# VHH binders against Uncharacterized protein AF_1994, part 22

Target 1, 207 residues: Uncharacterized protein AF_1994, of Archaeoglobus fulgidus (o28285)
Amino acid sequence: SVTVGHTTVYYTNVPDAKAEVLAGYLQEEFGFTSDTDILLSMSGNEYEVRIPSSYSSPSEVEESFKVYFALLASRVSEEVFFGSPVKLVLVTHQNDELFAVKNQYSFEKAGRVFVYFKGVDREQAFNLANYLESLVGENYDWDVIFEQSEGVYHVVPFVGINDASELTPEMENSYQSMATELEDVLGGDVVVHLVNFEGYEVAAFEG
Key: E = the ipSAE of ESMFold2; O = the ipSAE of OpenDDE; V2 = 0.75 times the mean of E and O plus 0.25 times the DockQ between their complexes.

## First folded at step 12 (VHH; framework vhh_8fcz_2)

Design y6 (from x4 with K103G T104K; at its last look DockQ between E and O 0.70; V2 from the best seeds 0.57)
Fold by ESMFold2, look of step 12:
Structure y6 (fold): chain B 207 residues (1-207), chain A 118 residues (1-118)
Amino acid sequence: as target 1 above (207 residues)
Amino acid sequence: QVQLVESGGGLVQPGGSLRLSCAASGRQFSYWHMNWVRQPPGKGLEWVSGISSSGGSTTYADSVEGRFTIIRDNDKKMVYLQMTSLKTEDTAVYYCARTWGSGKYDYEGQGTQVTVSS
C-alpha cells in the first residue's frame, strides 16, 4: 500500500508510482482528515477506484454529489491515468457499492476553467477553455461540459442558479452573447445549456 | 485543496444577533450539501442547519428554526448563518461542514466561538 496524508491506497495489478499519484490526488481533492483506505485495481484496460464513505444506502447519496463524482472520474482518468478508462465506486465502510460511474469525457483546462469534452478534438476543447478563461480570469473555478451531436456544438456550463426564475436579463444577455460568439470560436452551430449543480438544465441559448 | 474557514463569532447578550461566515477555497464546494454544526461546552456535536448544493432546500434543527437562517453563495464559495434571538443555549463552537453520509458531517475548520451571556 501507499499513503499520502490521510489517504492510503491498497492496489493490485497497478504500478507503485500510479498508486502513489492517486493517493496524492485524492488526498488533495477530498481533504481527508481521517485515515481513509482506497482500493485500486486494474482489470483489462480499466482502473477501478473504490472510495469509502459513511453513506448507508444508495438513496442517501445526493444528486449533486453524483454529478461531482462523475466529473471527478473524468479528471482522475486524465490526470492520474493519462486518459485510461476509470471506474469510480463510492462504497460503504464494508465495501458495498453505493454508486459507480465511469469516465465519460476527456479533460482540458485553461487556468481553472475545466472543460470535459466528448466528440470534439482536444484543440477545440482548449480553444473553448481559453475563450471562457478570457471572460472570467485564470483564477475562476468553472466546470463546463463540451460535446457535439448532430452537427451542433453543445456547451454546458455549470451555474449557481437553481431554475429559470433566477435568471436576470443581464444573465440572459450575457449567455446569449456567449452562444453567438462561440459560433465563431468553434466554427459551427452552438447551443449553450446552463445546468445547475444537480445536473438539471435551467436554460438554453442558441447562437 | 479544500479549506473551510469560519468567522463572525463573538460575545453577545441574550436576544442579540450574529452572522457567521464560512469561506471555502475548493471547486468542489458548489456540489456539496453544506451544514452548520455546533459543539456546546462539554457536549457532543449537534447539527444546526443544512442547505442543498443549489441553495433551494434549507433545513433547521427544531431548537433554532425561526431564529436562524442559512444562506449560500456558490460564486463566492460562502455559507452564512444569520442568527437572531440568541439564547444562552446557543453558546458553542460553530463549524461549517460538508455532508459525507447519513448523520455524518466532515468539518476541517477551526470553528468560530459564539458565547451568549449576560
Scores: ipSAE 0.582, ipTM 0.806, lowest interface PAE 1.7, mean pLDDT 90
Fold by OpenDDE, look of step 12:
Structure y6 (fold): chain B 207 residues (1-207), chain A 118 residues (1-118)
Amino acid sequence: as target 1 above (207 residues)
Amino acid sequence: QVQLVESGGGLVQPGGSLRLSCAASGRQFSYWHMNWVRQPPGKGLEWVSGISSSGGSTTYADSVEGRFTIIRDNDKKMVYLQMTSLKTEDTAVYYCARTWGSGKYDYEGQGTQVTVSS
């Protein structure tokens, strides 16, 4: 086992260095303040990371947590395991599965803008991240999903609005401009999908 | 680094108002359901109010319903508790707490003292 802060990673058939990096990564992510045991193992070519929680049943797990957890899987894959497949499993203290997710995206970042991308080149993801960072600054936390389908780039920023009625004219103009500008940045048709932190689409803007 | 820092407490008379603030750190803030909890003197921790990650829903303990309002600003990573019509029984140390992977809530701040007294 290896311990960083309050995070102890128990692992089998995994290099010590990987376990240590994971321990530090999860300590930073979750900010554990009490001893927390993480189970790290390999299942085929996939790393399985079991993270305990005090949830009693799957129905207690908030949708926003599931969204976060899914994105975390992609980040853990890229930043801890250098792109290897990862399965994150949220478990009870009795090691019963509450929620599981595999990494679905590759991951790029600029500042605190994180781009989770699939079906697009890493260079494009990097360009998107940089563009977004230039808009919001280096200290703005922003998760964005980036995909391409049928020649259209889909940019999906997570936003703190739950209904289209919450959009001000200024916000609408900003996101519309974003969609238009991104067409130049990415060199193709763009649709910006505003999604709340529970994963529900609120609005969309076509470039 | 996850931190929660409460402020805004003080001494007020019954019927008065206070606005508590919670400054949060951590990139994941926008995904956290946030709560206010309080610990009255000689009593255990009790839940006061909660707000969803997106701020779309709020909940309150029966004892504070209609008097307290929880608000959050995800851009500033702030959570607020507007307290009105304060009662002596509202006297407590108030903490902001996240619902995050724990199935309930966790907190680690120092809290802010609210004292309601004539």
Scores: ipSAE 0.459, ipTM 0.750, lowest interface PAE 1.0, mean pLDDT 92
ESMFold2 (binder alone), look of step 12: mean pLDDT 81; pTM 0.829

## First folded at step 13 (VHH; framework vhh_8fcz_2)

Design m1 (from y4 with H99Y; at its last look DockQ between E and O 0.81; V2 from the best seeds 0.68)
Fold by OpenDDE, look of step 13:
Structure m1 (fold): chain B 207 residues (1-207), chain A 118 residues (1-118)
Amino acid sequence: as target 1 above (207 residues)
Amino acid sequence: QVQLVESGGGLVQPGGSLRLSCAASGRQFSYWHMNWVRQPPGKGLEWVSGISSSGGSTTYADSVEGRFTIIRDNDKKMVYLQMTSLKTEDTAVYYCARYWGSKTYDYEGQGTQVTVSS
């Protein structure tokens, strides 16, 4: 086992260095203030990370947390395991599974903008991240999904609105402009999808 | 690194009001259910109130229901607790806490002292 802060990673058939990096990463990510035991294992080429919580049932896990957890899986894959497949498993203190998710996206970041991308090359993800970073304030964190389908780039920022009625004219204009500008940045057709933190689309803007 | 910083506590008379604030630093904030918990003198930690990630759902302990209001601003990464009709038994150190299970929470901040006394 390896311990960083309050995070202890128990592992088998995994390099010590990976376990240590994971321990530090999760300690930083979750900021555990009490001793927390993480289980790290490897099956084939996939790392499984079991993270305990005080949830008592799967139904207690909020959709927004699931979204977060899914994004975390992609980040852990890239930042801890150098792109290897990862399965994050949220478990009870008795190690009963509450929620599990595999990394779906590659991960690129520019400052506070995190881009989770699939079906596009890293260069484009980087370009997107840089563009978005130039638009956001110093204290604003932004998670964005970036995909391509049938020649169309889909840019999916997570936003703090739950209904289209919450969009002001200013916001609409801003996101419309973003869609248009991104067509130049990415060199193709772009659709911006506003998604809430539960993963539901609330609006879309075509470039 | 995730940080939570509480403020707004103070000394008030019974029946008075206070507004507590919690400033969060982590990007995870918008995804997390947030809570207020408190530790009365000589007692263990007790849950006070919770709010869902979107702010659409709020919950309260029976002891504060109708008197306290929890609200959050995800853009500012803030959680607030408006306390009214304060009672002596509300005296405690109040902490902002991330949701990590069934009404059991870890907290990182130093808390803010609320003292209700005549």
Scores: ipSAE 0.687, ipTM 0.856, lowest interface PAE 0.5, mean pLDDT 93
Fold by ESMFold2, look of step 13:
Structure m1 (fold): chain B 207 residues (1-207), chain A 118 residues (1-118)
Amino acid sequence: as target 1 above (207 residues)
Amino acid sequence: QVQLVESGGGLVQPGGSLRLSCAASGRQFSYWHMNWVRQPPGKGLEWVSGISSSGGSTTYADSVEGRFTIIRDNDKKMVYLQMTSLKTEDTAVYYCARYWGSKTYDYEGQGTQVTVSS
């Protein structure tokens, strides 16, 4: 096993170096203050990471945590396992499965703007990340999903409002301008979809 | 690493009001449910209040319902506890914490002392 801070990874069929990187990554990500035992294994080409929690049943796991966990799977795949398939499993302290996800996106970043992308090339994802960073600065945490479907680019920033009633005219103008400018940046039709942290769309803006 | 810093505690008389603040760091904050917990003198941790990641759902311990209000601001990464009609039994160190299941809470802050006495 390997330990970083309060995080200990027990592993099979995985190189020592990857287990150590995972331990450090999860210690930083979760900020564990109690000793936490992570199980890491590989079967075929997929890594499985089992993360214990104090949730006692699947129904206790909130939607916002599931959204977060799904994004985390993509980051772990990219940053720890070089893009390899990853399954994250949330478990009880008795190792009973509560919730599991597989990475769905590739991942790029500029500063603290994180772009989770699918169906677009990495250069476009990087250009999107840089554009967004130019708007909010290098110290703004921003998770954004980026995909293409049926000839349209879909840019999906997570935002701190819960429904359309919270939109201000200033926000509408800003996101409309973003949608319009992104058509030049990405070279095609763009829709910007604002989603809350539970994953529900609250507004959309066509370029 | 996530950091939680509590502030706003102090000495107040019964019936008084106080607002606690919790400053958080890390992108995780906006996805996590958050709680206030407290530790009265010589006692263990006691759950006080919880708030959903969106702020749309709040819960309170029976002993504080109607007197305390939990609020969050995800853009500023803040959680607040507005306390009114304070009683001597509210005396405790107050911590903000991530919800991580019904049995435990993750916190690293030093807490903020609330003392309610004449």
Scores: ipSAE 0.580, ipTM 0.810, lowest interface PAE 1.7, mean pLDDT 90
ESMFold2 (binder alone), look of step 13: mean pLDDT 80; pTM 0.821

Design m2 (from y4 with H33Y; at its last look DockQ between E and O 0.62; V2 from the best seeds 0.00; counts 0 for: pae E 2.2 > 2)
Fold by ESMFold2, look of step 13:
Structure m2 (fold): chain B 207 residues (1-207), chain A 118 residues (1-118)
Amino acid sequence: as target 1 above (207 residues)
Amino acid sequence: QVQLVESGGGLVQPGGSLRLSCAASGRQFSYWYMNWVRQPPGKGLEWVSGISSSGGSTTYADSVEGRFTIIRDNDKKMVYLQMTSLKTEDTAVYYCARHWGSKTYDYEGQGTQVTVSS
């Protein structure tokens, strides 16, 4: 096993160096203050990472945490396992499965703007991340999904409102302007979809 | 490392008002169900209020319902507890915490003391 801070990774069929990187990554991500045992294995071509929690049943796990966990799977795949397939499993302290996700996106960043992308190339994801960072600065945490389907770029920022009734005219103007500017930045038709942290769309803006 | 810092406590008369603040750090704050818990003098920790990640759902202990309001601002990474009609039994150290499970709360700071006395 390997330990960084309070995070100990027990692993099979995985190089020591990868287990150590994972331990450091999860220690930083979760900030564990109690000793926490992570199980890491490779099954087929997929890494499986089992992360304990104090949840006692699947019904206790909020939808917003499931959204976060799914995004984390893509970050772990990219930053720890260099794009390899990853399954993250949230478990009880008795290692009973509560929730599991696989990485769904590739990942790129500029400052603290994180772009999770599929169906576009990394250079476009990098351009999007830099554009968004130019709007909010290097210290703003922002998760954004970026994909293309049927000739349209879909840019999906997570936003801190629950539903459409919370949209202000200022927000509408800002996101409409962003959608319009992104058509130039990305070189095509753009729709910006605002989603709340539970993953529900609250508004959309065509460029 | 994620940290939670409480502030806004103080000495207030019965019937008075206070607003507590909790400053959070880290990207995951916006995805967490957040809570206020309190520890009255000589007693254990008791749950006060909770708020969903997007702010669409709030819950309150029976003893504070109608008097306390929980609010969050995900852009500023803040949680607030607006307290009104304060009673002497509200005297406690107040902590904010993430919902990591029904029996466990993580990332608690030093807390903030609320004292309600004449």
Scores: ipSAE 0.491, ipTM 0.776, lowest interface PAE 2.2, mean pLDDT 89
Fold by OpenDDE, look of step 13:
Structure m2 (fold): chain B 207 residues (1-207), chain A 118 residues (1-118)
Amino acid sequence: as target 1 above (207 residues)
Amino acid sequence: QVQLVESGGGLVQPGGSLRLSCAASGRQFSYWYMNWVRQPPGKGLEWVSGISSSGGSTTYADSVEGRFTIIRDNDKKMVYLQMTSLKTEDTAVYYCARHWGSKTYDYEGQGTQVTVSS
């Protein structure tokens, strides 16, 4: 086992260095203030990380947390395991599975903008991240999913609105402009999808 | 590292009011179900109130229902607990906590002391 802060990683068939990096990463990510035991294992080429919680049943896990957890899986893959497949498993203190997710996206970041991308090259993800970074305020954090389908770039920022009625004219204009500008940045057709933190789309803007 | 910092506690008489604040660091605040919990003197931690990521759903312990109100500001990464009609039994150290379970939580901050006494 390896311990960083309050995070202890118990591991088998995994390099010590990986376990240590994971321990530090999760300590930083979650800011554990009490002793927390993480289970790290490897099956084939996939790392499995079991993270304990005080949830008692799967139904208690919020959709927003699931979204967060899914994004975390992609970040852990890229930042801890250098892009290797990762399965994050949320478990009870008795190690019963509550929720599991595999990394779906590659990960790129520019400042406070995190881009989770699939079906596009890292350069484009980087371009997107940089563009968005130039637009965001100093205290604003942004998670964005970035995909390409049938020649169309899909840019999916997570936003704090749950209904299209919450969009002000100013917001609509801003996101419409974003879609248009991104067509120049990315060199192709763009659709911006506003998604809430539970993963539901609330609006879309075509470039 | 993620930090939660509570403030706003103090000494009040029964029937009084206080507003607690929780300032969250980190980038993922908007995904978190946030809670207030408290630890009365000589007792274990008890859940007080919770609020969904969007703020659209709130829940309260029976003991504080109708007296306490939880709200959040995702832009400011803040959670608040408006406490009214305070009782002596509300005396406790109050903590804000990310949802890491249901109604049983590990608190993450130093807490803020609320003392209700005549």
Scores: ipSAE 0.652, ipTM 0.825, lowest interface PAE 0.6, mean pLDDT 93
ESMFold2 (binder alone), look of step 13: mean pLDDT 81; pTM 0.835

Design m3 (from y4 with S30Y; at its last fold request DockQ between E and O 0.67; V2 from the best seeds 0.76)
Fold by OpenDDE, look of step 14:
Structure m3 (fold): chain B 207 residues (1-207), chain A 118 residues (1-118)
Amino acid sequence: as target 1 above (207 residues)
Amino acid sequence: QVQLVESGGGLVQPGGSLRLSCAASGRQFYYWHMNWVRQPPGKGLEWVSGISSSGGSTTYADSVEGRFTIIRDNDKKMVYLQMTSLKTEDTAVYYCARHWGSKTYDYEGQGTQVTVSS
């Protein structure tokens, strides 16, 4: 086992260095204030990380947390395991599975903008991240899904809007302009999808 | 690592009002159900109020229902607790806390002292 802060990683068939990096990463991510035991194992080419929680049943796990957990899986894959497949498993203190997710995206970041991308080049993801970073306030973090389908770039920022009625004309203009400008940045057709933190799309803007 | 910093506590008279603030760090905040909890003198931690990640859902303990209002500002990564009609029994250290299931919490800040006294 290896311990960083309050995070202890118990591991088997995994290099010591990986376990240590994971311990530090999860300590930073979750900010555990009491001793927390993480289980790290490897099945085939996939790392499995079991993270305990105080949830008692799967139904208690909020949709927004599931989204968060999914994004975390991608970040853990890239930043801890250098792109290797990762399965994060949320478990009870009795090690019963509550929720599991595999990394779905590659991960790139620029400042406070994190881009989770699939089916696009890392260079494009980086360009997107840099563009969005120039628009983001200093105290705001942005998670964005970035995909390409049928020649169209889909840019999916997570936003704190739950209904289209919450969009002001100014906001609509801003996102419309973003879609248009992104076509120049990315060199193709762009659709911006506003998605709330629970993963539901609330609006879309075509470039 | 992720941090929660509470502020806004103080001394107030019964019937008075007070607004607590919690400043959160980290992008995790956007996805987390947030809570206010409090620890009265000589007592254990008790849940006060909760708010969903989007702010669309709020819940309150029976003891504070109708008097307290929980609000979050995701743009600023802030959670607030507007307290009105304060009672002596509201005296406690108040903490901002992440929900981690079943009304339990795996992270709290340093807390802010609220004292209601005539």
Scores: ipSAE 0.848, ipTM 0.939, lowest interface PAE 0.4, mean pLDDT 93
Fold by ESMFold2, fold request of step 22:
Structure m3 (fold): chain B 207 residues (1-207), chain A 118 residues (1-118)
Amino acid sequence: as target 1 above (207 residues)
Amino acid sequence: QVQLVESGGGLVQPGGSLRLSCAASGRQFYYWHMNWVRQPPGKGLEWVSGISSSGGSTTYADSVEGRFTIIRDNDKKMVYLQMTSLKTEDTAVYYCARHWGSKTYDYEGQGTQVTVSS
């Protein structure tokens, strides 16, 4: 096993160096202050990472945590395992499965703007990240999903409003302007979907 | 690395008010439910209050319900505990912590001391 801070990774069929990188990544990501034992294995070309928690049943796991966990799977795949398939599993202290996700996206960033993308050119994802960073600066944490469906680019920023009633005229103008400008940046039709941190759409703006 | 830093504690008389602050770092804060927990002198940790990631759902221990209010500001990555009608049994070190399932909480540093005494 390898330990970084309070994170210990027990691993099979994985090189020592990758287990150590994972331990450091999860210690940094979760900030564990209690000793936490992570199980890491590889079967075929998929890495499985089992993360213990004090949740006792699947129904206790919050929707916002599930959204976070799904995004994390894509970051772990890219940053720890160089894009290899990754399954993250939230477990009880008895190693009973509560919730599992596989990485769904590739990952690009500019500053602290994180773009999780699928079905689009990596260069376009990089251009989106740079555009968004130019709006919010280098120190703003912003998660954005970017995908293409039926010839339309879908840009999905996570935002701090919960439903449409919280949408202000200033937000409407800003996101409408963003949708219009992104058609030039991305070179095609764009819809900007605002989603809350539980993953539900609260508004949409066509370019 | 994710960090949580508590502040705003102090000495206050019974019946007084105090506002505790918790400053968080990292994007993870947007997705996490958050709690306040406290450690009274010579006792273990006890849960005080919780708030959903959106701020739309709040919960309170019976002993503080009606007197304490938990609030979050996601843009500033802050969680607050507004305390009113303070009692001597509220004396404790207060910690903020992310929710991590039943009965376990992570906290950082020394917390913030609240002392309610005449």
Scores: ipSAE 0.743, ipTM 0.883, lowest interface PAE 0.8, mean pLDDT 91
ESMFold2, look of step 13: ipSAE 0.708; ipTM 0.870
ESMFold2 (binder alone), look of step 13: mean pLDDT 80; pTM 0.827
OpenDDE, look of step 13: ipSAE 0.837; ipTM 0.937
ESMFold2, look of step 14: ipSAE 0.691; ipTM 0.858
ESMFold2 (binder alone), look of step 14: mean pLDDT 80; pTM 0.823
ESMFold2, fold request of step 22: ipSAE 0.712, 0.725; ipTM 0.872, 0.879
ESMFold2 (binder alone), fold request of step 22: mean pLDDT 80, 80, 80; pTM 0.819, 0.818, 0.817
OpenDDE, fold request of step 22: ipSAE 0.833, 0.835, 0.827; ipTM 0.930, 0.934, 0.921

Design m4 (from y4 with S54T; at its last look DockQ between E and O 0.84; V2 from the best seeds 0.70)
Fold by OpenDDE, look of step 13:
Structure m4 (fold): chain B 207 residues (1-207), chain A 118 residues (1-118)
Amino acid sequence: as target 1 above (207 residues)
Amino acid sequence: QVQLVESGGGLVQPGGSLRLSCAASGRQFSYWHMNWVRQPPGKGLEWVSGISSTGGSTTYADSVEGRFTIIRDNDKKMVYLQMTSLKTEDTAVYYCARHWGSKTYDYEGQGTQVTVSS
């Protein structure tokens, strides 16, 4: 086992260095203030990371947390395991599974903008991240999903809007402009999908 | 690393009001349900109130229902607890806590002292 802060990673058939990096990563990510035991294992080419929680049942796990956890899986894959497949498993203190998710996206970062991308080049993801970073303040964190389907780029920022009625004309204009500008940045058709933190789309803007 | 910093506590008379604030760090804030918990003198930690990530759902302990209001601002990464009709039994150190389970929470902050006394 390896311990960083309050995070202890128990592992089998995994390099010590990976376990240590994971311990530090999760300690930083979650900021555990009490001793927390993480289980790290490997099956084939996939790493499984079991993270304990105080949830008692799967139904208690909020949709927003599931979204977060899914994104975390992609980040852990890229930043800890250098792109290897990862399965994150949320478990009870008794190691009963509450929620599990595999990394779906590659991950690219520009400042506080995190782009989770699939079906597009890393260079394009980087371009998107840089563009978005230039639009936001230094203190604003932004998670964005970036995909391409049938020649159309889909840019999916997570936003704190739960309903389309919450969109102001100014916001609409801003996101419309974003869609238009991104067509130049990415060199193709773009649709911007506003998704809330529970994973539901609330609006879309075509470039 | 994720940090939570509580403020707004103080000394008030019974029936008085206070507004607590919690400043959160970390990009994860908008995804997390947030809670207020408190530790009365000589007692264990008790849950006070919770709010969903979007702010659309709020819950309260029976002991504070109707008197306390929890609010969050994801843009500012803030959580608030408006306390009214304060009672002596509300005296405690109040902590802001991320949701990591069912009515049991870890907290990172130092808390803010609320003292209700005549």
Scores: ipSAE 0.704, ipTM 0.858, lowest interface PAE 0.5, mean pLDDT 93
Fold by ESMFold2, look of step 13:
Structure m4 (fold): chain B 207 residues (1-207), chain A 118 residues (1-118)
Amino acid sequence: as target 1 above (207 residues)
Amino acid sequence: QVQLVESGGGLVQPGGSLRLSCAASGRQFSYWHMNWVRQPPGKGLEWVSGISSTGGSTTYADSVEGRFTIIRDNDKKMVYLQMTSLKTEDTAVYYCARHWGSKTYDYEGQGTQVTVSS
């Protein structure tokens, strides 16, 4: 096993160095203050990471945490395992499965803007990340999903409002301008979908 | 790294008001439900209030409902507890905590002392 801070990774069929990187990554990400035992294994080409929690049943796991966990799976895949398939499993302290996700996206960033992308080129994801960083600056944490479906680019920034009733005219103008500008940046039709931190769409803007 | 830092406690008369602040760091803050918990003298931890990640849902212990208000600002990474009509039994160390399950809370700060006394 390997320990960084309060995070101990017990692993099988995984190199020591990767287990140590995972331990450090999860210690930084979760900030565990109590000793926490992570199980890491590999089956075929997929890494499985089991993370204990104090949840007692699947229904107790909040929607926003599930969204976060899904994004984390993509970051772990890219940053710890060089893009390899990853399954993150949230478990009880008795190792009973509560919720599991596999990485769904590749990952690109500019500053603290994180772009999780699928079905688009990494160059386009990089262009999106740089554009968004130009709007918010290098020190703003921003998670954005970026996909293409049926010839349309879908840009999905997570935003700090709960539903459409919280939209201001300034926000609407800003995101409409963004949707229009992104058609030039990405070279095609764009829809910007604002989602709250539970993953529900609150507004959409066509470029 | 994730960090939670509480402030705003102090000595106050019964019937008075205080606003507690919790400064958080890290991109994950906006995805987490947040809680205030407290430890009264000689007692264990007691849940006070919770707020959903979006701020769309708030909950309160019966003993504080109507007197305390939990608020969050995801852009500033802050959680607040606005306390009014304070009573002697509100005396406690107050902690800001990430929700990590129904029966335990993940907190790492020193907390902030609230003392309600004449």
Scores: ipSAE 0.613, ipTM 0.818, lowest interface PAE 1.5, mean pLDDT 90
ESMFold2 (binder alone), look of step 13: mean pLDDT 81; pTM 0.827

